# Ledger of designs, part 1: VH-VL binders against q9yfq1

No score or structure here was measured in a lab: all are predicted.

Target 1, 117 residues: q9yfq1
Amino acid sequence: MLPVNPRDLEKMMRRLGIKVEQLSADEARIVLGSGETMVFRSPTVIVMRAKGQPPMVYLVGDYTVEKPREETAAEITEEDVALVAEQAGVSMEEARKALEESGGDIAEAILRLKGEE
Structure headers, positions and changes below count from the first letter of each chain, unless a header shows other numbers; antibody chains are not in Kabat numbers.
F, E and O are the ipSAE of ESMFold2-Fast, ESMFold2 and OpenDDE, as the mean of both directions, binder to target and target to binder. V2 is 0.75 times the mean of E and O plus 0.25 times the DockQ between their complexes.
[cut] stands for letters that were removed.

## First folded at step 1 (VH-VL; framework fv_teclistamab)

Design t1
Fold by ESMFold2-Fast, scan of step 1:
Structure t1 (fold): chain C 117 residues (1-117), chain A 123 residues (1-123), chain B 108 residues (1-108)
Amino acid sequence: as target 1 above (117 residues)
Amino acid sequence: QLQLQESGPGLVKPSETLSLTCTVSGGSISSSSYYWGWIRQPPGKGLEWIGSIYYSGSTYYNPSLKSRVTISVDTSKNQFSLKLSSVTAADTAVYYCARDRYTYRSGYYFDYWGQGTLVTVSS
Amino acid sequence: SYVLTQPPSVSVAPGQTARITCGGNNIGSKSVHWYQQPPGQAPVVVVYDDSDRPSGIPERFSGSNSGNTATLTISRVEAGDEAVYYCQVWDSSSDHYVFGGGTKLTVL
């Protein structure tokens, strides 16, 4: 199969009523089924739209692959529990539970306990 | 270090076919990123685009010249060629080959040019 | 057919700023490129995509493009800038390259 040239692609899309829009993005991330993430730096994003069809998105640019982030079960220390309890105004048991639910993330535990209510 | 070099007869008789070849070195003509073009300039006049070719053989021609122009590509020799039929004195010009580049801002321009070759049409 | 209009000539004193215009209907919606052609030499691109410079082109060369006029600006002009300057666009509606008629820059 011969490669399709960019100008012929544009003419074909125009005849098919496909609208092409080019967007600039600071970053694009694609999380793959493997858990790895493709990271694009300042990619060009091409969006093609046709009536009655979902849009097609085409990313152009170099990318790097990041390994899956492993959730670290951060050790929950008594100092962490005390800090969360003090900042959120809750019992040590409530603070410990919030820390367990946040995987040891002190800031997230405090936000959870303070909430909107 | 990309370089383009025009070659072919410098004198063509009226009604005959003008034939030029551009040899590309320091880069591959079989690149999906580029077209390869011909531009001419009659003595003391401005630049006029003749046509451009993709390595697949797909072409774009100046509408005013389309009936007389054929551009072809030979990827095995890393060359592309121009044939202009039924020439007259009005076809006397310096002929340039150039690399035809697309940008992400939908710009198309010529980023590298050959030195040019003068073709005179006379009997 | 799409047409680009340039003044035939512009004269400027050394050290001053030269402005070369390229007129076209709604040219601000197109990408404009500028070529410098010294006498007897092949053209060299000095500005592409309205305002970008290729490596090796001095910063005193700049471009702009809006409405019906694109402009090549050459600041602190030097004698070596004498050349014919051409603007160029790709006209997608007719699938062809359009060049302006060229502007001869004279440094007096």
Scores: ipSAE 0.007, ipTM 0.585, lowest interface PAE 9.0, mean pLDDT 85

Design t10
Fold by ESMFold2-Fast, scan of step 1:
Structure t10 (fold): chain C 117 residues (1-117), chain A 125 residues (1-125), chain B 108 residues (1-108)
Amino acid sequence: as target 1 above (117 residues)
Amino acid sequence: QLQLQESGPGLVKPSETLSLTCTVSGGSISSSSYYWGWIRQPPGKGLEWIGSIYYSGSTYYNPSLKSRVTISVDTSKNQFSLKLSSVTAADTAVYYCARHSITMVRGVYNWFDPWGQGTLVTVSS
Amino acid sequence: SYVLTQPPSVSVAPGQTARITCGGNNIGSKSVHWYQQPPGQAPVVVVYDDSDRPSGIPERFSGSNSGNTATLTISRVEAGDEAVYYCQVWDSSSDHPVFGGGTKLTVL
């Protein structure tokens, strides 16, 4: 069980011949496998380095958890594909591709198919 | 402005436990950058560090006092406290609370600032 | 344990310069802080990090630290400067604060 106190950790690491440095930080963010993010504001950041090993970073401070950003993709309906195909004079397959590239924007899809951006 | 204020009984009987509280105002005790400490001064003598506490509850004690000292923190009240057991006349002193920084790396130096005004504790029957 | 040595007293006439020393083995490799304690009052930091002054402390107060001796210098001394002065370091080997014994400054 490692002590939570940065000075206790520095003292232990120094005894092991590990170089210790404190960094000033305005924010630290850790993106978790769940998509959630731990946000630390003005944490104490301690970096420890030993020969031949990657650095260890110790964060001390309160954090909040941000939920993953919800992304709602525009729904591309068969009705939209048919409309774009008819208006641009192209195949259903080409119209669907244009709608996918425009994020479901019918007007942009038609402009792309006519060679306009 | 950060201010520290000691409180507790000014008279304690020999063999009893001395209890003091330090109230922090104008700032939060729940800071990752600072420790909160106790320093005492017997009449006509110098400054003696008693111990310090981090807001997580981790403590450092003066080895000469360690067997008798307990420091605790109450983050909800923005306070930290000292208990010194089995007191004798030699424990008569002005007791100060003070803040200090927790690391010496990157040129961060550890000094005590601010200090409370101090409270005289006399050990007498 | 690390030990800081201060002279017990220093006397100076008003307007003169007072020098208070703090001796310690290789103290120049440490950061020295100085406290002023007027009679009956709590200590106040007057110099930190060897030579820096907190806001509100007159420029007459200065510090230096090299080799085995740190020095607090008070120029143009005033009667109000009478106090006991303490030096302090954090001993890196024991990771604890160490205070000097204090020097009483008397202004004659």
Scores: ipSAE 0.000, ipTM 0.528, lowest interface PAE 14.9, mean pLDDT 83

Design t11
Fold by ESMFold2-Fast, scan of step 1:
Structure t11 (fold): chain C 117 residues (1-117), chain A 125 residues (1-125), chain B 108 residues (1-108)
Amino acid sequence: as target 1 above (117 residues)
Amino acid sequence: QLQLQESGPGLVKPSETLSLTCTVSGGSISSSSYYWGWIRQPPGKGLEWIGSIYYSGSTYYNPSLKSRVTISVDTSKNQFSLKLSSVTAADTAVYYCAREYDYVWGSYRYTFDYWGQGTLVTVSS
Amino acid sequence: SYVLTQPPSVSVAPGQTARITCGGNNIGSKSVHWYQQPPGQAPVVVVYDDSDRPSGIPERFSGSNSGNTATLTISRVEAGDEAVYYCQVWDSSTDHYVFGGGTKLTVL
């Protein structure tokens, strides 16, 4: 059985040749395969090391999830959306979508909308 | 490599303040892995812990000495110091400074792994 | 206040095994460290965390700690082992380091 007493647990780990260290950290970030990032603020970081083995790192604390940032060729403004909507004769929603698909290229967005009209 | 060296007056008058400094060389006092302590030994008697300090200034003192003890750290000089006030003949002892190893939160592995050579302080008129 | 009890002296012949005890209430729940102090010298840690040895300390030195007694064992004792030996713990209830009274090992 795993000991409840922290001192006994640490004593067991030491006898197994496992070195235990606590690190102070302001932030930790884990980038997941999904592209999302787990962000820990002021976590407790515990590192356990055994000779000849990679270290085991434990992060303890609450985290938040940040979504992956998508690449954008240019900034899309409400003025740009209005211009495209007026020029192509479409709704603001359709104009915004076209601008997102063109990476903010106004001329390309207008061309796409006119081609699909 | 790592060396701790005590310095300060070897003779102190009763009722005065005993002041000692420990100079650390071959290693940094600004390490999260270590506390730095003072231990004394009266002639022919055993070891008595006085107190310990972390480089942040956090201290632990022997309860029997707490009202008379101040330990301070000077990270710019890689030194830590002991002041023991209102001394009497009972404070005559060899005073050691030592490194105290504890790098794990909640650790019970507090051991004095490196010691200075000690300095005799005699309290006498 | 926590107290560690050591016998004041132990005598052993060269080549024999010396056992130095350190008694304390439920000491097996604490980490015990052992120091060797040769005459006129600063203490040197010979066993830490109950049973671990620092680099440079011979395998003849070993330690154990369970229940109410910790023991320092020195096998194949040599004349150079003659010293006073101290056990030491940290008492977390009072935030205090406690040393035993010391055991003088005499090698005859």
Scores: ipSAE 0.000, ipTM 0.528, lowest interface PAE 11.5, mean pLDDT 83

Design t2
Fold by ESMFold2-Fast, scan of step 1:
Structure t2 (fold): chain C 117 residues (1-117), chain A 124 residues (1-124), chain B 108 residues (1-108)
Amino acid sequence: as target 1 above (117 residues)
Amino acid sequence: QLQLQESGPGLVKPSETLSLTCTVSGGSISSSSYYWGWIRQPPGKGLEWIGSIYYSGSTYYNPSLKSRVTISVDTSKNQFSLKLSSVTAADTAVYYCARLERWTYSGSYPFDYWGQGTLVTVSS
Amino acid sequence: SYVLTQPPSVSVAPGQTARITCGGNNIGSKSVHWYQQPPGQAPVVVVYYDSDRPSGIPERFSGSNSGNTATLTISRVEAGDEAVYYCQVWDSSSDHPVFGGGTKLTVL
């Protein structure tokens, strides 16, 4: 807030009963209300504590913004279900379940249904 | 009362690794207010800071020793340890463990609690 | 690296005042701590943050820090004050502690 040298700041904080500590951090992540995440790599982390007040955390460093996670399972087509059912000799319902369990991986679904490891 | 106690071999051969442990009693090493450090003193000479560790495992080393030093912490045993590799006669010293409180980003309180020190002699 | 310079020795008679200096570039802009190390013992803080005293340390011990010199002053020196005294600062540039070379106080 004010441009003071480190020694003046130290003496001032000590007199005000504000404890300041530096934490070592490899990464910090802040999930925003928008769903986006601010990612800081090797930030300077300063924690300030004053009696009767909640702690204040100060992050210094560049950050990148990651968009909200979109977890969509791979679309399983009816043609994929039919292929698995034919190759493994099972019902369409069993083939669909195997494809859902394999995340849409046709080869893995067939191997699971045929009992191959 | 808070007490720090160094332990480890008093004699180490040249080229080997010096290993010491500091046991903290009467207080928790898992405190966000404190760092834990190692300081050495060769016979008849002054104090030299080796390095410090925070309970999270973050380490800070004297640049002149950084290539040979590893400090680790074991919060379940309330201990922290020093390993100094490739020792020579110049590493003969009394080794102290000590506690350090950081007050500000660029400052700290003095080392307020020290172990009694343990003499490590590097000799064949 | 930042360097602190102390005289290797200071001699005083009992009851006199001892002054131990600690020289450093712009040391008055840093906070100086002073340790007393009696023979064969671990160091003990006698003055911290330039001029403050820990509980249990006699008022005979005081400190000052300005410009390029910090000073530890011990009034009415007693035989039990014989020790090596170290000054110490935190070097903000390298973010580590720096100790002076130590001053042996001899009470004659």
Scores: ipSAE 0.006, ipTM 0.562, lowest interface PAE 9.7, mean pLDDT 84

Design t5
Fold by ESMFold2-Fast, scan of step 1:
Structure t5 (fold): chain C 117 residues (1-117), chain A 123 residues (1-123), chain B 108 residues (1-108)
Amino acid sequence: as target 1 above (117 residues)
Amino acid sequence: QLQLQESGPGLVKPSETLSLTCTVSGGSISSSSYYWGWIRQPPGKGLEWIGSIYYSGSTYYNPSLKSRVTISVDTSKNQFSLKLSSVTAADTAVYYCARHYDFWSGYYPFDYWGQGTLVTVSS
Amino acid sequence: SYVLTQPPSVSVAPGQTARITCGGNNIGSKSVHWYQQPPGQAPVVVVYYDSDRPSGIPERFSGSNSGNTATLTISRVEAGDEAVYYCQVWDSSTDHVVFGGGTKLTVL
């Protein structure tokens, strides 16, 4: 059996150029493409950084899923629907669904229908 | 083979900016494997790291000197430079440029050094 | 800030073994590099990563690192080994290169 030594493991991580930082957070929120939000309460946040690479963030802990803002109907106007339909080249019904999925965000609704820039 | 050579004024007046250049020959400064650094040594004293730069412009500075130090790189001339502002007699030292492996590999020793250049801060 | 402590001087007769220490809190968890600086010359790395030697450095040079002390050992010391020796670590918490104060090896 090969013994694991925490210090040797840390030296190995440093040799690989990987920095590991552990943070305690009160909350973390991830807004998904569906408009739903993953909510982590008191997660442990592990940030791993390698030179020349974007950081990798690990959230450790349980999460709950919140639906998009409940009262969005009053915020979505017929003018917004018409604008999205015209810009994205889709029907008014498709535009309305995209706006509902984006929580009334016109730019995001258009982007979802046309694709990323 | 790889050589590093410091250049710049050997005398700087108090309150002025010390400016040095390191010319790299026999190898490329645009290497993803290496950082390029400055180390100084006051007369009769030990080595003090000033800072290091990657060819992309990313820098690490000695916290004690950070407010006064700027290191820059010019990949087209295969050079990197040090500017140390608001100098005093305490900045009198031999200044070395040196190369070390990047922090990615975890290999940080300075494997190639310039000859060093004495910079005296006096009126 | 992280601090490395070296004795200011060590004296040894030719042919004897010199040991130069480098003290630091939990230095055994860090990688230590050693430099030789002869009078009037630029430093040269003689031991890196605690115990490895660069090509061209004699086998008489070796290193160890554990607990709170790293040690550079020079066996069968020669007059040409007379120099100031510096230990060095990278402090990852502050992204800082830390050198020891240096140890002058005198071969008498």
Scores: ipSAE 0.000, ipTM 0.532, lowest interface PAE 12.0, mean pLDDT 83

Design t8
Fold by ESMFold2-Fast, scan of step 1:
Structure t8 (fold): chain C 117 residues (1-117), chain A 120 residues (1-120), chain B 108 residues (1-108)
Amino acid sequence: as target 1 above (117 residues)
Amino acid sequence: QLQLQESGPGLVKPSETLSLTCTVSGGSISSSSYYWGWIRQPPGKGLEWIGSIYYSGSTYYNPSLKSRVTISVDTSKNQFSLKLSSVTAADTAVYYCARHRYSYGYFDYWGQGTLVTVSS
Amino acid sequence: SYVLTQPPSVSVAPGQTARITCGGNNIGSKSVHWYQQPPGQAPVVVVYYDSDRPSGIPERFSGSNSGNTATLTISRVEAGDEAVYYCQVWDSSSDHWVFGGGTKLTVL
C-alpha cells in the first residue's frame, strides 16, 4: 500500500530513484468530464518525475464540488450596436437599449425596434 | 534579505498572558509557500514547537499547548503574534519566531530569540 | 505522542567522524531535518529532507534515514562544529512538529 502521508510518499519515491518535488498551492481545480469542478483549498501537491515518462501528480487535501456554471451571457459590442442602428434606422443609443433588453440578440433587438405593437 | 525579529515584554507574572510579536522584513508574510511559527527553548533544555500560521489565518498548534496558545497574523503590518495564557515558571524560555515551508518543510529563517521570564 | 530519541552527548577528536542518531518508530518513512545550534545562537538547518544540504553548509555534513533510525554524519570534525544538534519530523497523525531532545557534540 502507498503511504497516505505526503512526506512518507516522498521518502518512498526517493528510494526508488524518482525525482519528487513538493509544491505549495493556494488552490487546485480539476474540471471533470461532467463539467463539475473539484476545488481544493491549500492542498499539498507532490510532483513525481521519471526520465522519459509523463509526470505524476499526487494531490492531498479536502475538496468541494462545484456544479457547472452557466456563462452564456453575450457581450454587447459597438459593432453590434452599429448594426442594429443601421438595420432598424434608429440612433446608437436606442439600438444599445434594445440590445440590452434582448440580452444581446441582434435579431430580437431589430424586431423590437421596428415593433409590430 | 529576509529578517525576523521578536519583540515583547521580557518579564510576565504567573497566571498572566505572554504576548510576543514577530516583525518580518525583507520579504512578504503573504506567501503561499510558507508558514510562520513560534518555537521556544527553556534555559539549558531543548527546542519545543508552539505553533504555526499561514497568511490566511489557518493554524497548527502543539497539542500540549493548544488550550493556552493563540497565534495571529497581520498581513498589513507584515507581522505575526503569539499569545500564551495562564503562564507559569515552566513557560520561562527563549522564544523564537521562524518560518517554514508549507506544512512539512524545514525552518529556514529564525529570529534571534527573546528571553521571557515568568516571575513575580 | 510521537517521540524522537537522541543521545544526550557525543564526543569526538578533531578530524574524526561524528555520528548523531535520531530514533523514532518507522522514522524511515518520514522526512527528517537537522539543526545545529551553537552556544547562545539561534538554530541553523544543516541537513533537510533526510540528506539534502542548504547552500553554505559544508559537504562534511550528510544525513541518512531508514527503518527506525535517522543519522547525521559530520566527517573531519572541527572545533567550530561544537553545538547541540536537533532532529525534527512532522507527525502526520496529530499535525505537529516533533523535535528530538538534542545531542551536544563536544570536540576534544
Scores: ipSAE 0.006, ipTM 0.553, lowest interface PAE 14.5, mean pLDDT 84

Design t9
Fold by ESMFold2-Fast, scan of step 1:
Structure t9 (fold): chain C 117 residues (1-117), chain A 121 residues (1-121), chain B 108 residues (1-108)
Amino acid sequence: as target 1 above (117 residues)
Amino acid sequence: QLQLQESGPGLVKPSETLSLTCTVSGGSISSSSYYWGWIRQPPGKGLEWIGSIYYSGSTYYNPSLKSRVTISVDTSKNQFSLKLSSVTAADTAVYYCARVKWELRGYFDYWGQGTLVTVSS
Amino acid sequence: SYVLTQPPSVSVAPGQTARITCGGNNIGSKSVHWYQQPPGQAPVVVVYYDSDRPSGIPERFSGSNSGNTATLTISRVEAGDEAVYYCQVWDSSSYHVVFGGGTKLTVL
């Protein structure tokens, strides 16, 4: 079994002739085959290199899993659609589309429709 | 050492909501290494996955059951629960809770003993 | 909807080798797990990630997965191996855990 302690893993790999280097990272994200994303905050990142093989990357730290199939978006209400349509001077259909694209953010939707930067 | 135990009514009337709880002991549900899932098995038939939950509350449901199923987690009680609405006789099954190691492509490494839920008038 | 196909039953004499197949389109690109369910009991994982074994599962149990077929192999079969065996994958296209229909192993 691979040790969970980065120092012990480093010592084991060096004994096998594998070059080991530690990287500083603020975040790491791994997109899984399921479409989920593992998010690591300030992980310990160790890169191991063996002759003739692609590098191996070892991550140590807490992670959370983000759901990919449906992004968490603010509920889009007919009231919000009407407000955006009025403020931006567009149709209800255009307002709804802008709100969907902004994840329910009214201010961002208005800016998208007005073309302001 | 890790044990999962299903609990809840063994008889539910048609159109009502089936409600089950899984109590986890000997291990923490608040672990980044596991999902927690529900699987059912009608008498004499095969296994059917209902859904899985991560301790953060993130859920994945069987598309065939998605409109009727809700799975929730209570980390303070080390429990997770299943609600299946609008039940019919087709929902009669043994219901298992299980732990998934260690991501969605993972396997069910520990199972509860199962609890039979009969849907009948 | 992704489907896993297993034969409904397999019979083998004690001491012989049983092979239980799990068919699925391009299943070799997926991770296959195998569960043993003795009569009246909860399932127990016997092989995971195609070919690995949990602690406590005898070396007689092994697995392979390639192309369109995954196989659970049980060598030197014992009467206590009688159970229904299920294969299982995660289908990333539908975000769904899929089980095979189960294979009843009879030791005669």
Scores: ipSAE 0.006, ipTM 0.581, lowest interface PAE 11.7, mean pLDDT 85

## First folded at step 4 (VH-VL; framework fv_teclistamab)

Design b1
Fold by ESMFold2-Fast, scan of step 4:
Structure b1 (fold): chain C 117 residues (1-117), chain A 124 residues (1-124), chain B 108 residues (1-108)
Amino acid sequence: as target 1 above (117 residues)
Amino acid sequence: QLQLQESGPGLVKPSETLSLTCTVSGGSISSSSYYWGWIRQPPGKGLEWIGSIYYSGSTYYNPSLKSRVTISVDTSKNQFSLKLSSVTAADTAVYYCARGPYYDFWSGYYMDVWGQGTLVTVSS
Amino acid sequence: SYVLTQPPSVSVAPGQTARITCGGNNIGSKSVHWYQQPPGQAPVVVVYDDSDRPSGIPERFSGSNSGNTATLTISRVEAGDEAVYYCQVWDSSSDLYVFGGGTKLTVL
């Protein structure tokens, strides 16, 4: 399950019965505990799934580190996304979009999602 | 036993809005385990997904229909509904409501229980 | 947009094995679901998550998915299996349920 090039990783994972899907992404951001953000531009995103197990997301590509600038953007974490998804009863993707639109305000994101028809 | 039943007009005039309702019985629409969706099938053709809704009101729509489609849920009546605006003859189809499991944004997304379908004809 | 390709028809004699294919770019990395639609009826899921069967679906129905092809296999085919079969995936890149064009299984 260690990182190799995307083609070899897919071949290896399929032999293990793990689903591997490649996504094309314009950007990925990981907010670290320090408040710094790892920024990946045009990364290859690999999602690995096994039935009944939580998904694994693997990023491949170069990154740069941004110092903390805007405190609100630094508040958007995978934990916040999961919390909003659980509280509002929506997908992780919908929760993440709501958090991005609210600038990391969890309460506003939940209210927005709960108020949608 | 879970059952889904479509209801609405069988005939809609061009340019008007199609409105359909799905009534869920034998189970709760307020389940956190499922999305509820609409799929259509023109006569003699294949299946086309229209959109899905979670009991909280969150929606996914087919991008090709998004400008014309609205799906809503009424948890007090155990129902969800479809509105499709500005209809044309191309919207003539059997419309199905269905239940789909909710896992996360990477997994699930199949329809495990379907309504019987209702034919909607768009004609003057 | 992502496309699933199915043969329009497959013919099989009673008691024989029918194989219905679903082609898609790297479909083996996705979860494939199969629906049976008898004439004039709503679709019924017969295989989900590549190879799982819902309660009440006979063991004769099985699925596989690898590379660029998923396959629904129906062994010991019966006249009552005559239907149109659809494969389906979720395409996360376009947020869309993608259905194949359907394969009409004729039991002769």
Scores: ipSAE 0.005, ipTM 0.579, lowest interface PAE 9.8, mean pLDDT 85

Design b2
Fold by ESMFold2-Fast, scan of step 4:
Structure b2 (fold): chain C 117 residues (1-117), chain A 124 residues (1-124), chain B 108 residues (1-108)
Amino acid sequence: as target 1 above (117 residues)
Amino acid sequence: QLQLQESGPGLVKPSETLSLTCTVSGGSISSSSYYWGWIRQPPGKGLEWIGSIYYSGSTYYNPSLKSRVTISVDTSKNQFSLKLSSVTAADTAVYYCARGPYYDFWSGYYMDVWGQGTLVTVSS
Amino acid sequence: SYVLTQPPSVSVAPGQTARITCGGNNIGSESVHWYQQPPGQAPVVVVYDDSDRPSGIPERFSGSNSGNTATLTISRVEAGDEAVYYCQVWDSSSYLYVFGGGTKLTVL
């Protein structure tokens, strides 16, 4: 078993001769092989060390996933921008931004622009 | 081979600023592998860490001295310096500059090479 | 603030083993470093990361660290080992180097 509580994890690891330290962090970002980024806000960061071994970093907390902007931009067509602008009654620039934020999802972009998140 | 040498006035008047420079020879201060620090030792007493600096200019200071201390680095001269303001007789000490290996940002820090030390007396 | 406690002095006869302790709350979870300071000279690191020895330091110097006590052990002590010995940790909670008060080793 692997305790979730940082203090219990520290106690267990010290028993095994592994040095443990908790860091205060405002943000952590992990860029995945897919190009997506896991973003942690104010996570608990635990660093575990054993002599002669690379450190182990343990992140505890909620995260969100950010999509690669290049893929989002690639999915957006000028026709989709025009459709969203017409349906939501906004500028082409505002429609494009909403489509970028929705990953090219026309329905979601329209809902966001009409204040329905 | 690597040498650190402290320099600066050996006598400072109370209320003035103590200024010391450490000159690094036989190695580059611009190395990402090392921090550079100042430690002092009052006569007959123990060691007290003052602060450390990374070549980028990032600093860590002893909280008890933080309001009075400034450490800076000059990579073009291969030097780093200490300024300690508003000195009193309690600041009389041998001042050492030293190098510490960068292991990580949070622990394992120690000083592997020290300068010879320079005595600074605070007296009128 | 984190505090390291050392005995003020230790006396040993030549050829015997000296043990210098460094006490601290859960110090076994920290990396402990040891400095030798001969009279009138700058400190020299003799043990780092609890038990590692820099090149040029004799094998007679060794370290250990567990629980609340770290120990510097000097075997087959020589007159030239007379010095004040300091232990040191990095306190990541307070972001500072913490030094012990020093132990004067006298070889009688």
Scores: ipSAE 0.000, ipTM 0.555, lowest interface PAE 12.4, mean pLDDT 84

